# Miniprotein binders against q56y42: the designs that were tried, part 13

Target 1, 350 residues: q56y42
Amino acid sequence: CSNNTSNITTFKPLKLPLFWPWQKVKMGPLSVSPMGFGTWAWGNQLLWGYQTSMDDQLQQAFELALENGINLFDTADSYGTGRLNGQSERLLGKFIKESQGLKGKQNEVVVATKFAAYPWRLTSGQFVNACRASLDRLQIDQLGIGQLHWSTASYAPLQELVLWDGLVQMYEKGLVRAVGVSNYGPQQLVKIHDYLKTRGVPLCSAQVQFSLLSMGKEQLEIKSICDELGIRLISYSPLGLGMLTGKYSSSKLPTGPRSLLFRQILPGLEPLLLALSEIAKKRGKTMPQVAINWCICKGTVPIPGIKSVRHVEDNLGALGWKLTNDEQLQLEYAAKESPKSMIQNIFQTR
Below, E stands for the ipSAE of ESMFold2; O stands for the ipSAE of OpenDDE; V2 stands for 0.75 times the mean of E and O plus 0.25 times the DockQ between their complexes.

## First folded at step 7 (miniprotein)

Design c5 (at its last look DockQ between E and O 0.80; V2 from the best seeds 0.80)
Fold by OpenDDE base, look of step 7:
Structure c5 (fold): chain B 350 residues (1-350), chain A 98 residues (1-98)
Amino acid sequence: as target 1 above (350 residues)
Amino acid sequence: SPEEVLQKADELFKEIQEALKRGDLEAVRELLLRLWELVYRILEEAREKGNPEAIELMERFFEIFFRLVEAFERGDEEAFKRLLDELKELAQEIKRAL
């Protein structure tokens, strides 16, 4: 019986933010850290191998993020699998409540959750009830940002209007400080913005896949619209599921999960990986830190996923500095040489 | 007919499996959306007809389908294949309830 004592490296909390001072970013009425953290791995047994024995490690990662000035946490009501449905929100609520670093400052945390557009959410009232259920799991009275997780415009345009009215009602009831969307393309983003504006509800955020692997015409158009309309772009998958980490290459493909996607994208990614490596070396940074810093320099708020203290430490290294315009252009040029980009979400609208 | 719609679903499942074998992820994305749209229409019809058994099975189908979407977005090929097979089995149960 080999006792694999998992060395829970007791992380000593950092007494001072390593990357302080950094400027907070506006997101509608909110002021958020230049980077947030995504919690998609929390409670997901199927894709992320979540186990409840990881909760202490996730808590330490959350606390380290707070101690370093991170105040934006992205979650969803759909995060967590099977019996652990909503587990990400439950964990986040627990960690906010138990965090000694937040003593008297729990309201400085901006929780951004996403409400799934499930086919059984047919009324605005049912969608508002989804918001209430998220508040209950989070153990808070008000969300920072209530997000529609995807548009139903392609298959259920009548449901989409009901969901938009649900966002209006969430805001009017004070259940959310602001509203946002995810997986909206440029045309549908304008439509929801105008719809909400006529009702006195400010659209504060648009969450899309945005990275050096997801900077196509559509992403640039969404960014332009966001800048024009005063919407903050939240960039999910800023590391391209780990392709921008330099851990993998065309000669060193991952086994198991992500193998197919990586086999499609890693061939011809060498110019981008080289540019990331060169800039990283010049800056005394890691390739992931450069890739995240690029998202920040583009005026987005990246939300890299966290599972451990190490992931928080690595991602925090993306703060407290900026890429030059020339370094950004070098990365963008090398990214354009890549023959394939990341695939978009199936619900990503035009 | 419900049978014709289910036959179209079986075709889409086959096309998804073939696109996956080719590594055509864009085709997989488009076919997944079409399958979602197709089953959504069947759910609307089942609601109009008042078939509670079919509604419950289709609600389960969409829960699993959402996990399939997450697997696709994650690029987890093994999870995607398992979930796709589970959806195919559940589609046959829906077929028996309609």
Scores: ipSAE 0.838, ipTM 0.934, lowest interface PAE 0.7, mean pLDDT 91
Fold by ESMFold2, look of step 7:
Structure c5 (fold): chain B 350 residues (1-350), chain A 98 residues (1-98)
Amino acid sequence: as target 1 above (350 residues)
Amino acid sequence: SPEEVLQKADELFKEIQEALKRGDLEAVRELLLRLWELVYRILEEAREKGNPEAIELMERFFEIFFRLVEAFERGDEEAFKRLLDELKELAQEIKRAL
């Protein structure tokens, strides 16, 4: 109610956000909110049902995130529908430009985008041109983080070397404030870190699927390397495509697009869902908020996806509190009892 | 040779469909990477020959392949099957253009 807010999510508007800027975390030379938002769904007509009639709601969701201190937005030049025309980047750029709250300070938003390792990106110059094309679609003059979307080491090691030089060139030309990688396994992550370090280029982030459903041996090894080398892990799919929300069970599977993974994973997830539910109830939080908070407590920056104001409101409730160490261990032990986990990206290396 | 790689690609389409039918998602993941790698080599051969029609069709193939991978990662079986059929059609067009 309006008169009895304490320090929990309120239904009444507040002048201050649910968390304060001093809670921001370091990501190389950058200071970012402890949670960001992913824009994978923006422009995706085929897999998410995007229509241009949704743009006003997406704009409002973007503005609400900004008003509550979120400054990290993750996108990619491949996000959208059809022939890979960067539709998600165009929407984000539009929302940044049209924001009254950012007038004259658009550079306070940390835009992280990813450049796909398409088979036609074979020279460092082509990779730099991909970055310039992203800047044009976003209508900004510098990225916060330019990321290689995946490693080509397993199938085209010579392409990988020129793409790494492309990251160096992007930084040297002032197109990005820092660089990152996505879907790099432990060995390849160390290699690119060493390569960039000798060239004075800040590797600030490594983005992988990381959640209570994706914390297997390799993902934990990546996390350990990030901790040792001062690389911030960005966690994508922190809710396991919705399996960690509590909306579904082995007897109440979703119809439509997500059923394949749910049929494989949701049976046997009961110990984890129970642990999430018990902690959520004790804390006066939702299961999604507990799952996202766990990622934050591990020292990662989760980037849940959004399509609506309601999604932003729900996810903001993950901020402003911390699971105890015992609660974290309870969730991790329950996750270990679950026999199935998320399938990793096909390009994730060793 | 391009003919040998295209023959292997046809075999991989079949193996992907069988792995999906039995629900072996780790096998599908591995087979998708193998298919990507094989088609990457066909593109390099088309570039060496200077065949712009084949190159255009193969760039289209990779664009749809990326969407197939996204459908797989999201668990969208219906979209996956539609995109896989589209890729099989493109593979025949690429074979004709070579």
Scores: ipSAE 0.758, ipTM 0.896, lowest interface PAE 1.2, mean pLDDT 86
ESMFold2 (binder alone), look of step 7: mean pLDDT 82; pTM 0.783

Design c6 (at its last look DockQ between E and O 0.74; V2 from the best seeds 0.80)
Fold by ESMFold2, look of step 7:
Structure c6 (fold): chain B 350 residues (1-350), chain A 98 residues (1-98)
Amino acid sequence: as target 1 above (350 residues)
Amino acid sequence: SPEEVFRKAEELFEEIREALRRGDLEAVRELLLRLWELVYRILEEAREKGNPEAIELMERFFEIFLRLVEAFERGDEEAFRRLLEELRELAEEIRRAL
């Protein structure tokens, strides 16, 4: 864009909106858009009804995100069901390769993937091989972020030490630009930070469920540790699996796969949904845009799911503006009035 | 004994169903981890003994278990109940292979 004014003698600097996607934020040695996208649904026949006939729309959604400055995409080696295990990574790699907008710039996309802590991943070499298999499915030479998908500390602490060494080896071999963790609680997060720091390996991110429905004591402690240690929190499920969209209520429950948590949480959520609706109306935004913007205001990088062009269009509207501190407090107060919150991943540690 | 371990697994399956029936989702979360840990220990023993049929069945168990975790996290009760029963049946197959 042009400056405020154009003249012969001087120029005013360009003033950019808050959370503007082309002004990246720091994530260790990486520069990422202030929001990314998650690809859990890509290849999930069981829970999302994925069919290959959807690939063209997914590709269009991916291209739209790129055109609007998004460069962070989160996937995992376990994404995809049945014979489509690994399909999420394969699709992301395909879309990166086929993108004409990325021609010659494919390395500017920050790919974050996650390696499942399967019980048979018991040596650092096996974990490194999992990373090589992900790179093969993605058809790229280096990940932006290689993440341990969950901690084994709650049931197999000796395996975890081996997997931490695997992350070190991935970095030393140049397979990843940085490492991260997912579903780590406060104590384990500090421990792995110390472990990696003394080995010169950048721990750039901690990915946990974080939203207006998942901001309890443990999640806030994780956030505080991230802020203190220079780790970027990546927020997954920032819309509470759709509960924060305004599409559903206790009298208008979803049909299909999401009803269990909706049935437990939607009753009593009305104060938060009203606060979201009021702010959305006042700002000329949608309720999802307000909920995602709140995550960004907290200093996290949210990764809402990417399922359709329309979802991406809406989620992009979360960028380019910022909730006031009063609006943030209004939402947080309303969230505290709700009697239930999201359940954390079964592997999240202390 | 091997019979005691598989009785413990059946108890966990029952406890998960009961916790879900009463709506205690934090209990379900805790019990799922305990079931994962129990089968993890069985797999360690099967690897030491070199029982490839049981190992293959348990690897499938863990793959399906991750789908169960996804169903739980997303609140898909129908898929959760179906996958839990599939895992219980697979646990019986594992018992027979040992």
Scores: ipSAE 0.823, ipTM 0.925, lowest interface PAE 0.8, mean pLDDT 88
Fold by OpenDDE base, look of step 7:
Structure c6 (fold): chain B 350 residues (1-350), chain A 98 residues (1-98)
Amino acid sequence: as target 1 above (350 residues)
Amino acid sequence: SPEEVFRKAEELFEEIREALRRGDLEAVRELLLRLWELVYRILEEAREKGNPEAIELMERFFEIFLRLVEAFERGDEEAFRRLLEELRELAEEIRRAL
């Protein structure tokens, strides 16, 4: 009876070299990792197929991010579908509380949540109450960054002023360490900055779609204004919903989700995908890592979405190195050859 | 008139479907914003009238509408189409409650 001792090759977790993301970036009063993580997939059953059975996997992904010096986590009060409304904040709060790596370092975590401009948030007090509800879900006393999720300027300019005063009140009450905005165009970004400045509230961040697929005139103008005003640009969708991953092409369209958008943008993206692939190969990196690294090199803080340890591992590979100026220019040139850019958020202002 | 507003909402729903069929995503974006603005005005009117049932339905409409926006941003055409029909049905419920 030959005892075949099956060598259980203990998969030693590849201790990815400590991606040294220790080069903190200033975001107003805060010091954040040069990359954050977005949590839009957390609790989103409808679009992302979230199930509560994934919570352990999300926790492991969060912990791996923390262990590798990521301290910025972006969420929103609107994240989570149906009965799971606010689930992203609940999960993030749970994971912060349960994370053993945070023992004595909980204050190093910067939670950046976004408060929806719901039509029923008609008073500054109601908007402050939205912040309190986020704090309750997060099980923390103070947010890192309270963000207005979008501007109402295009349809409800009176509501926008109320929401801006709500941001002021959140800051004055110490409910948030800093305030930010999302989906603000260049003109409206200046207006809110000036409004907050006159009240002694620093605007610390502007979150916009910014990537090699979203680097048009408007995005560059927003970036310029952010640099001038000392606002940190947070770049959401740094991978263009996965178009910059090289997994898809005009001949290899995704089935199901994202099919429409991909059919519109993938045709003519070949020069950019080629440039990404060549640089990735030269650097011994993945195409996603190059695309994220580009966002960092442009002085933005990218917030790629995470759903698994594998996504964290791949995204962490975007850190600890920099694209050369020539490589950045090569990518930007190839990106300009693309006939179509990403569509902006419906609430993106001028 | 309320009837004219709901007629205009129905026109926007059809225009969105048509723009989506054409793959004119910029037109879809613009039409979504117009639909949001239109429904926002209906909610203001419903609040002025003090119709709690209509207000509740309208709040639900905006919650679903945000999911529609998320579907659009993600390019989830199937989710977008389903949510657009759900919003159309809910708009008809709102019309009956006003």
Scores: ipSAE 0.811, ipTM 0.926, lowest interface PAE 0.8, mean pLDDT 91
ESMFold2 (binder alone), look of step 7: mean pLDDT 82; pTM 0.798

## First folded at step 8 (miniprotein)

Design e1 (at its last look DockQ between E and O 0.92; V2 from the best seeds 0.83)
Fold by ESMFold2, look of step 8:
Structure e1 (fold): chain B 350 residues (1-350), chain A 98 residues (1-98)
Amino acid sequence: as target 1 above (350 residues)
Amino acid sequence: SPEEVLQKADELFKEIQEALKRGDLEAVRELLLRLWELVYRILEEAREKGNPEAIELMERFFEIFLRLVEAFERGDMEAFKRLLDELKELAQEIKRAL
């Protein structure tokens, strides 16, 4: 048959193609995009300068991610500062509900939220009620993943057992499709995995800081345990607070309040920044895209933040390709020559 | 006793400030967890004694503490210092309510 010459191809801004079905990855009983997005900045006036005037652009950024096959969105009940406590969940719920592309398919979005281990969450019922409050803010009936935000084992081991039972109850009551943990060290990760497996509850994910700046002995042990036990590692801060973007170097430090941390870490990163730059140029990609792709190549699911349409579009460029094994080794060798790495969350245990 | 734990918390505030001054971020990380642990224990005692005003102040302390942790993880040391000062003031209010 012949082509129809009346076809019109219109130019559109560069977009990544939709994911093929085989590009999804398993996360317990869930099938998720190989990259998700984090919503830490949503409602954070203190550290991110959030204003409600930004909501329309955030919604457009959410829609762009969705149009390009992203189905994993990570939030927390503690996201949002001051009077905007919980605002990240409210915004995500609003965007899901209002999405025209999700009509009749809202449950195809995998919402992952986290419940803070506040000192006043001391019964499993209180922890279940935290999940119900999150569902109310999100205006959905079921989470994809309910996550304990950090372990209390180092200071309140009896509370931790109660919170674990709370996760079991959330699952048994149908409030979550699966459970996860965040900021768990290797020993506690094995313990909660065994606890949940005995009770038929899928531990689908472990979320920790993991990147070319955060792959020390403990983070590699966590990843090894995840690989062995069938737990998907979710990588937060995949860009090292912007240190892996190429925006900063030892000769171009940020001038504001972040300068102390950057002065401690950026010196000595030159081999890694050079390797990122070389690979980015060779592949026609950006340094953030290479750094995020590396996380994906390691079998983790990175969750860079949603800040604007342009930032989402750039981060989507991390998809649809993979670093060669030689390129991965080049980056890892360069990272090992760094004298320092990112500081881990204060609650991460052994 | 609660007085001894509160005095230890005051010393931890000082240690955190000194560790930050010398740029020892690993020490700051460890000291923050110890401060959380100490105030957690004070909250348990306030709950056992039925002191609702101290409990409300401590719940506010822990919420602000999470903002302090976020500032630390982001490397926002100006916000960190401001929040640390706010926590020190709140700790004095908690002492008076106990």
Scores: ipSAE 0.761, ipTM 0.904, lowest interface PAE 1.2, mean pLDDT 87
Fold by OpenDDE base, look of step 8:
Structure e1 (fold): chain B 350 residues (1-350), chain A 98 residues (1-98)
Amino acid sequence: as target 1 above (350 residues)
Amino acid sequence: SPEEVLQKADELFKEIQEALKRGDLEAVRELLLRLWELVYRILEEAREKGNPEAIELMERFFEIFLRLVEAFERGDMEAFKRLLDELKELAQEIKRAL
């Protein structure tokens, strides 16, 4: 009696991709997911309460993102507090290396890091060395995108030229696949684009605060310039620090450290929160998913911060569908009724 | 003079605290940029004079200042106040080293 143990190949149900390959976004030479993830919380003890005991949870969140086709991860060399300086890059490098889902495919991950314009980075060589230090922390030979974290034009215009030459040298040395900037206003964005173009270096990305709470004249002008110049806008803080989540209102303020900022912006935000809620209900989505989907529909790549599997799951629900033009206009109209926008970064240039 | 620049830094720290009390976060943003620019100029002068102690203290000032900026961006006003107090203390150390 030959016991033919029929290997019942348990067909793992083919999880349909949240987005199709043709929905990937071009970012210079790179092809990225329509959404990325930000890692600012990783290693940040002071603001985010990071502890090394969270590393397994962060790894699970990273792996879940990869399994769902997310390939863009934003970090910075300044991320991580005190003795944990550079911890975000160290963790990201560890997780890329240990991810079984990436076995033989590590190069499909696009790491976008931001190099701080520290006052002691006085030479292009020192700025190139900052790129090498990020590569060492990430345990990779080449970055996806090397970004200047902010412009020094307002206070140190000579340093800015040195940092721009540093970006050129990073590209020419093959240390980065593409270059980008963060916190550049319209005028400085054009200047750096032209400077890089004269050296055969394409500016691939501009990272700014862009959301339904940060869609003012300046943000729309930056977006227009990006569209004209073939630059991809990366939108940070797509949820407006959680104001676009519906967790808070003028009658339900957050307790603790964020209460001041929220007391200033939540009054008069009711039309936007209502529009988000109505569209979310109609679509069978959450308010955060609608707010992130809006950023995608505007042709930006949002980079919501992640620190748990739940945050990844919630944000992944922003993919595989699109707001109609009418729904986008409804949200934008309601956003314009808000008397206050989000505060910009202190280094955001004109 | 270094003394005049340091007096301006003390004024900016007072103005930042007053703007925070008023809840004028845009005024805080502008004043933080002015404080950064001011300390940057002091650092340039200290480098030209070859004062290594002042340079080290100012490099530390900028590291803490970036954490202050992160706290501001997050709207964490408790962390912001603590970091602002730390920067004030460090500014007094810089004054003694110049």
Scores: ipSAE 0.845, ipTM 0.935, lowest interface PAE 0.7, mean pLDDT 92
ESMFold2 (binder alone), look of step 8: mean pLDDT 80; pTM 0.762

Design e2 (at its last look DockQ between E and O 0.77; V2 from the best seeds 0.72)
Fold by ESMFold2, look of step 8:
Structure e2 (fold): chain B 350 residues (1-350), chain A 98 residues (1-98)
Amino acid sequence: as target 1 above (350 residues)
Amino acid sequence: SPEEVLQKADELFKEIQEALKRGDLEAVRELLLRLWELIYRILEEAREKGNPEAIELMERFFEIFLRLVEAFERGDMEAFKRLLDELKELAQEIKRAL
């Protein structure tokens, strides 16, 4: 072995930035980009004003994400309003099929969908049929991740067991490569993990609202359980519905219907927004990019929504770099100073 | 009795509106789950009796309810109020069909 260090000392190797999209992370048997995208707005006429004239722009946004190494896309069988129920899945499937960059490689995209716990899904077979309907809308033979959209344990415990067995059957029948849950609290998450493990079905992911505005004791407990049990946490609403972007304040509320929620939460966020702004300026990044990068630093996979090419361009800037430990602590301390946080999904359990 | 549970649902609609008026979003969250639970119980009874018309109305109720939950989660209070009014009307139709 050579003791000649002068060549190494006079030439420092280039450091590769962290969180590049090609540096995939494990999610059970799957390998996913460190950030994915959510498709909740696709087909949502009520809350987003979706019209089919927007499809070409959405497709271009999807292609941009793919070109930049993103392979995780999250949807649900309930996405799409009115006559467009299921439209999010139909659009995602269409874009995957039509993509030239995926020709012959469609299975490299990890499609994660969610099955709503509708009150009429009363047998495991009905739940398996919901999965088959999702596969049909998506025009694919197998999902990456089949997720239970929420737990029924707090109001219909018998239905819960049926849905758990449905996840087992989906996996055993080869309809999904992996299974996951959404909106499960700490106690219920451990219970379903143990149930699935005894059936030989590893729980690969748990999807909850997790962000600098949603990191209270319960959400941190869920994160800790995920880390201990080898479950990947998928962070939804990583920007707190836009409150972490810096474009709103108590004096500059979003126009229209979201102003009530923002009016309640934004006044308490000044320490966090200042910390985000300071770090964003220091790093030459935007505040959304810092907030999303923080989620990645915590070992979660955030899934910001896709609405446009511009949104995808902005969110991709969260990749290729990593907050220092000091910067992460600064953000977390500032977040703890906020007296207000996001309200959790009504179905999130204990 | 389905009529007794629907009377409780009418009271919950009023409580939700009051909680929203005072800005108590955590109370709204809890009340929404209680309303879901009440209608879920009525649906179970309608299935036991084999009442297809009431079942179809309640399935519509749950579909609209999920839109209400989505509006709540995303802070769209105008959509929330419109959907809540639709659910009130539908609850009256369900009462008549039971």
Scores: ipSAE 0.819, ipTM 0.924, lowest interface PAE 0.9, mean pLDDT 88
Fold by OpenDDE base, look of step 8:
Structure e2 (fold): chain B 350 residues (1-350), chain A 98 residues (1-98)
Amino acid sequence: as target 1 above (350 residues)
Amino acid sequence: SPEEVLQKADELFKEIQEALKRGDLEAVRELLLRLWELIYRILEEAREKGNPEAIELMERFFEIFLRLVEAFERGDMEAFKRLLDELKELAQEIKRAL
């Protein structure tokens, strides 16, 4: 009696999409998920304790994001420490290539990388070569978005023009589908937009720190300019390094390296944490999910960092619903009562 | 003069350390930007003058500096302090080379 063990193909239940195709966000010529994922933890030994033994876990996290319709992944050529420089791009390229769920859909993944404004990148050709090196690490022929990682306007204005011409050349050569910037302030954002426009290159994205902890006058002005110019704002650090998670308070400070920063910002954050908690309870959501959903409701694309399946699952819970206008205003009011905002990047221009 | 610029760098390192001790992270941010500008100018001038070490020193300094910025953004003040000490040592190497 040969026991034919019938391979019961377990039908993975058709997970309902977390968002509909018409809820995809336009970013120049690209259509992206309402949320992306940041890969800054990938390859970072110094600050994240990255080990190569984590690569399988990162791959699982990436695949879970793809299975749920996330198609925007943010990286940088500077990500990865020491000998692991560019490791984030290498891992992302590996995972895109190995992802069985992408068979015939690899072109749906939008890779957004950031090219560092290294002082030794003195020519537009060197900056184009940085784009080629990113393409090689990613094992792809074309980037979704090539981003200038910061402006050099404050210290090297001549270099900045060279880097801007480098972005033009990347676009004209078809090495990138779109161009973007990061850490540009309101004035410098207008300048680069106008410069690129005169060359027939659309500025598609501006990546800045934008959250309930980073919604000051400058961030709101950047948002207004982005809305006027048809630039998509990408919001990095939507959780304020975890301050918006409710894990920490003035009475429950983190131990270790972040303790100083948290001691400065957590005092007076109680109204915002309370509002987040109340709305989270009312919605049957987590505080992080509410904070990310707020960024989406404000018309930005948040890029929370991922380093595990759990982080992907938690962040995916920010999709498929929206805060009401009243809930958004309640959060924004409570955020304005907070006396301290998040520290901005040192290269954030005016 | 290169010497005056390097003396200003030594002052900025002290001010950064003092700002860090008092927990004035906004002052740290401003002082870091000034330090970046200062070291960039001196190394770029040295490069323009054809100093063969200027490029290598620039690469080394700004690689560590970018890691320092990353540490700052993440609020990792232990990594920040270590990287600041490494930058200070390298600034003394720059001072000897120029």
Scores: ipSAE 0.598, ipTM 0.852, lowest interface PAE 1.2, mean pLDDT 91
ESMFold2 (binder alone), look of step 8: mean pLDDT 83; pTM 0.802

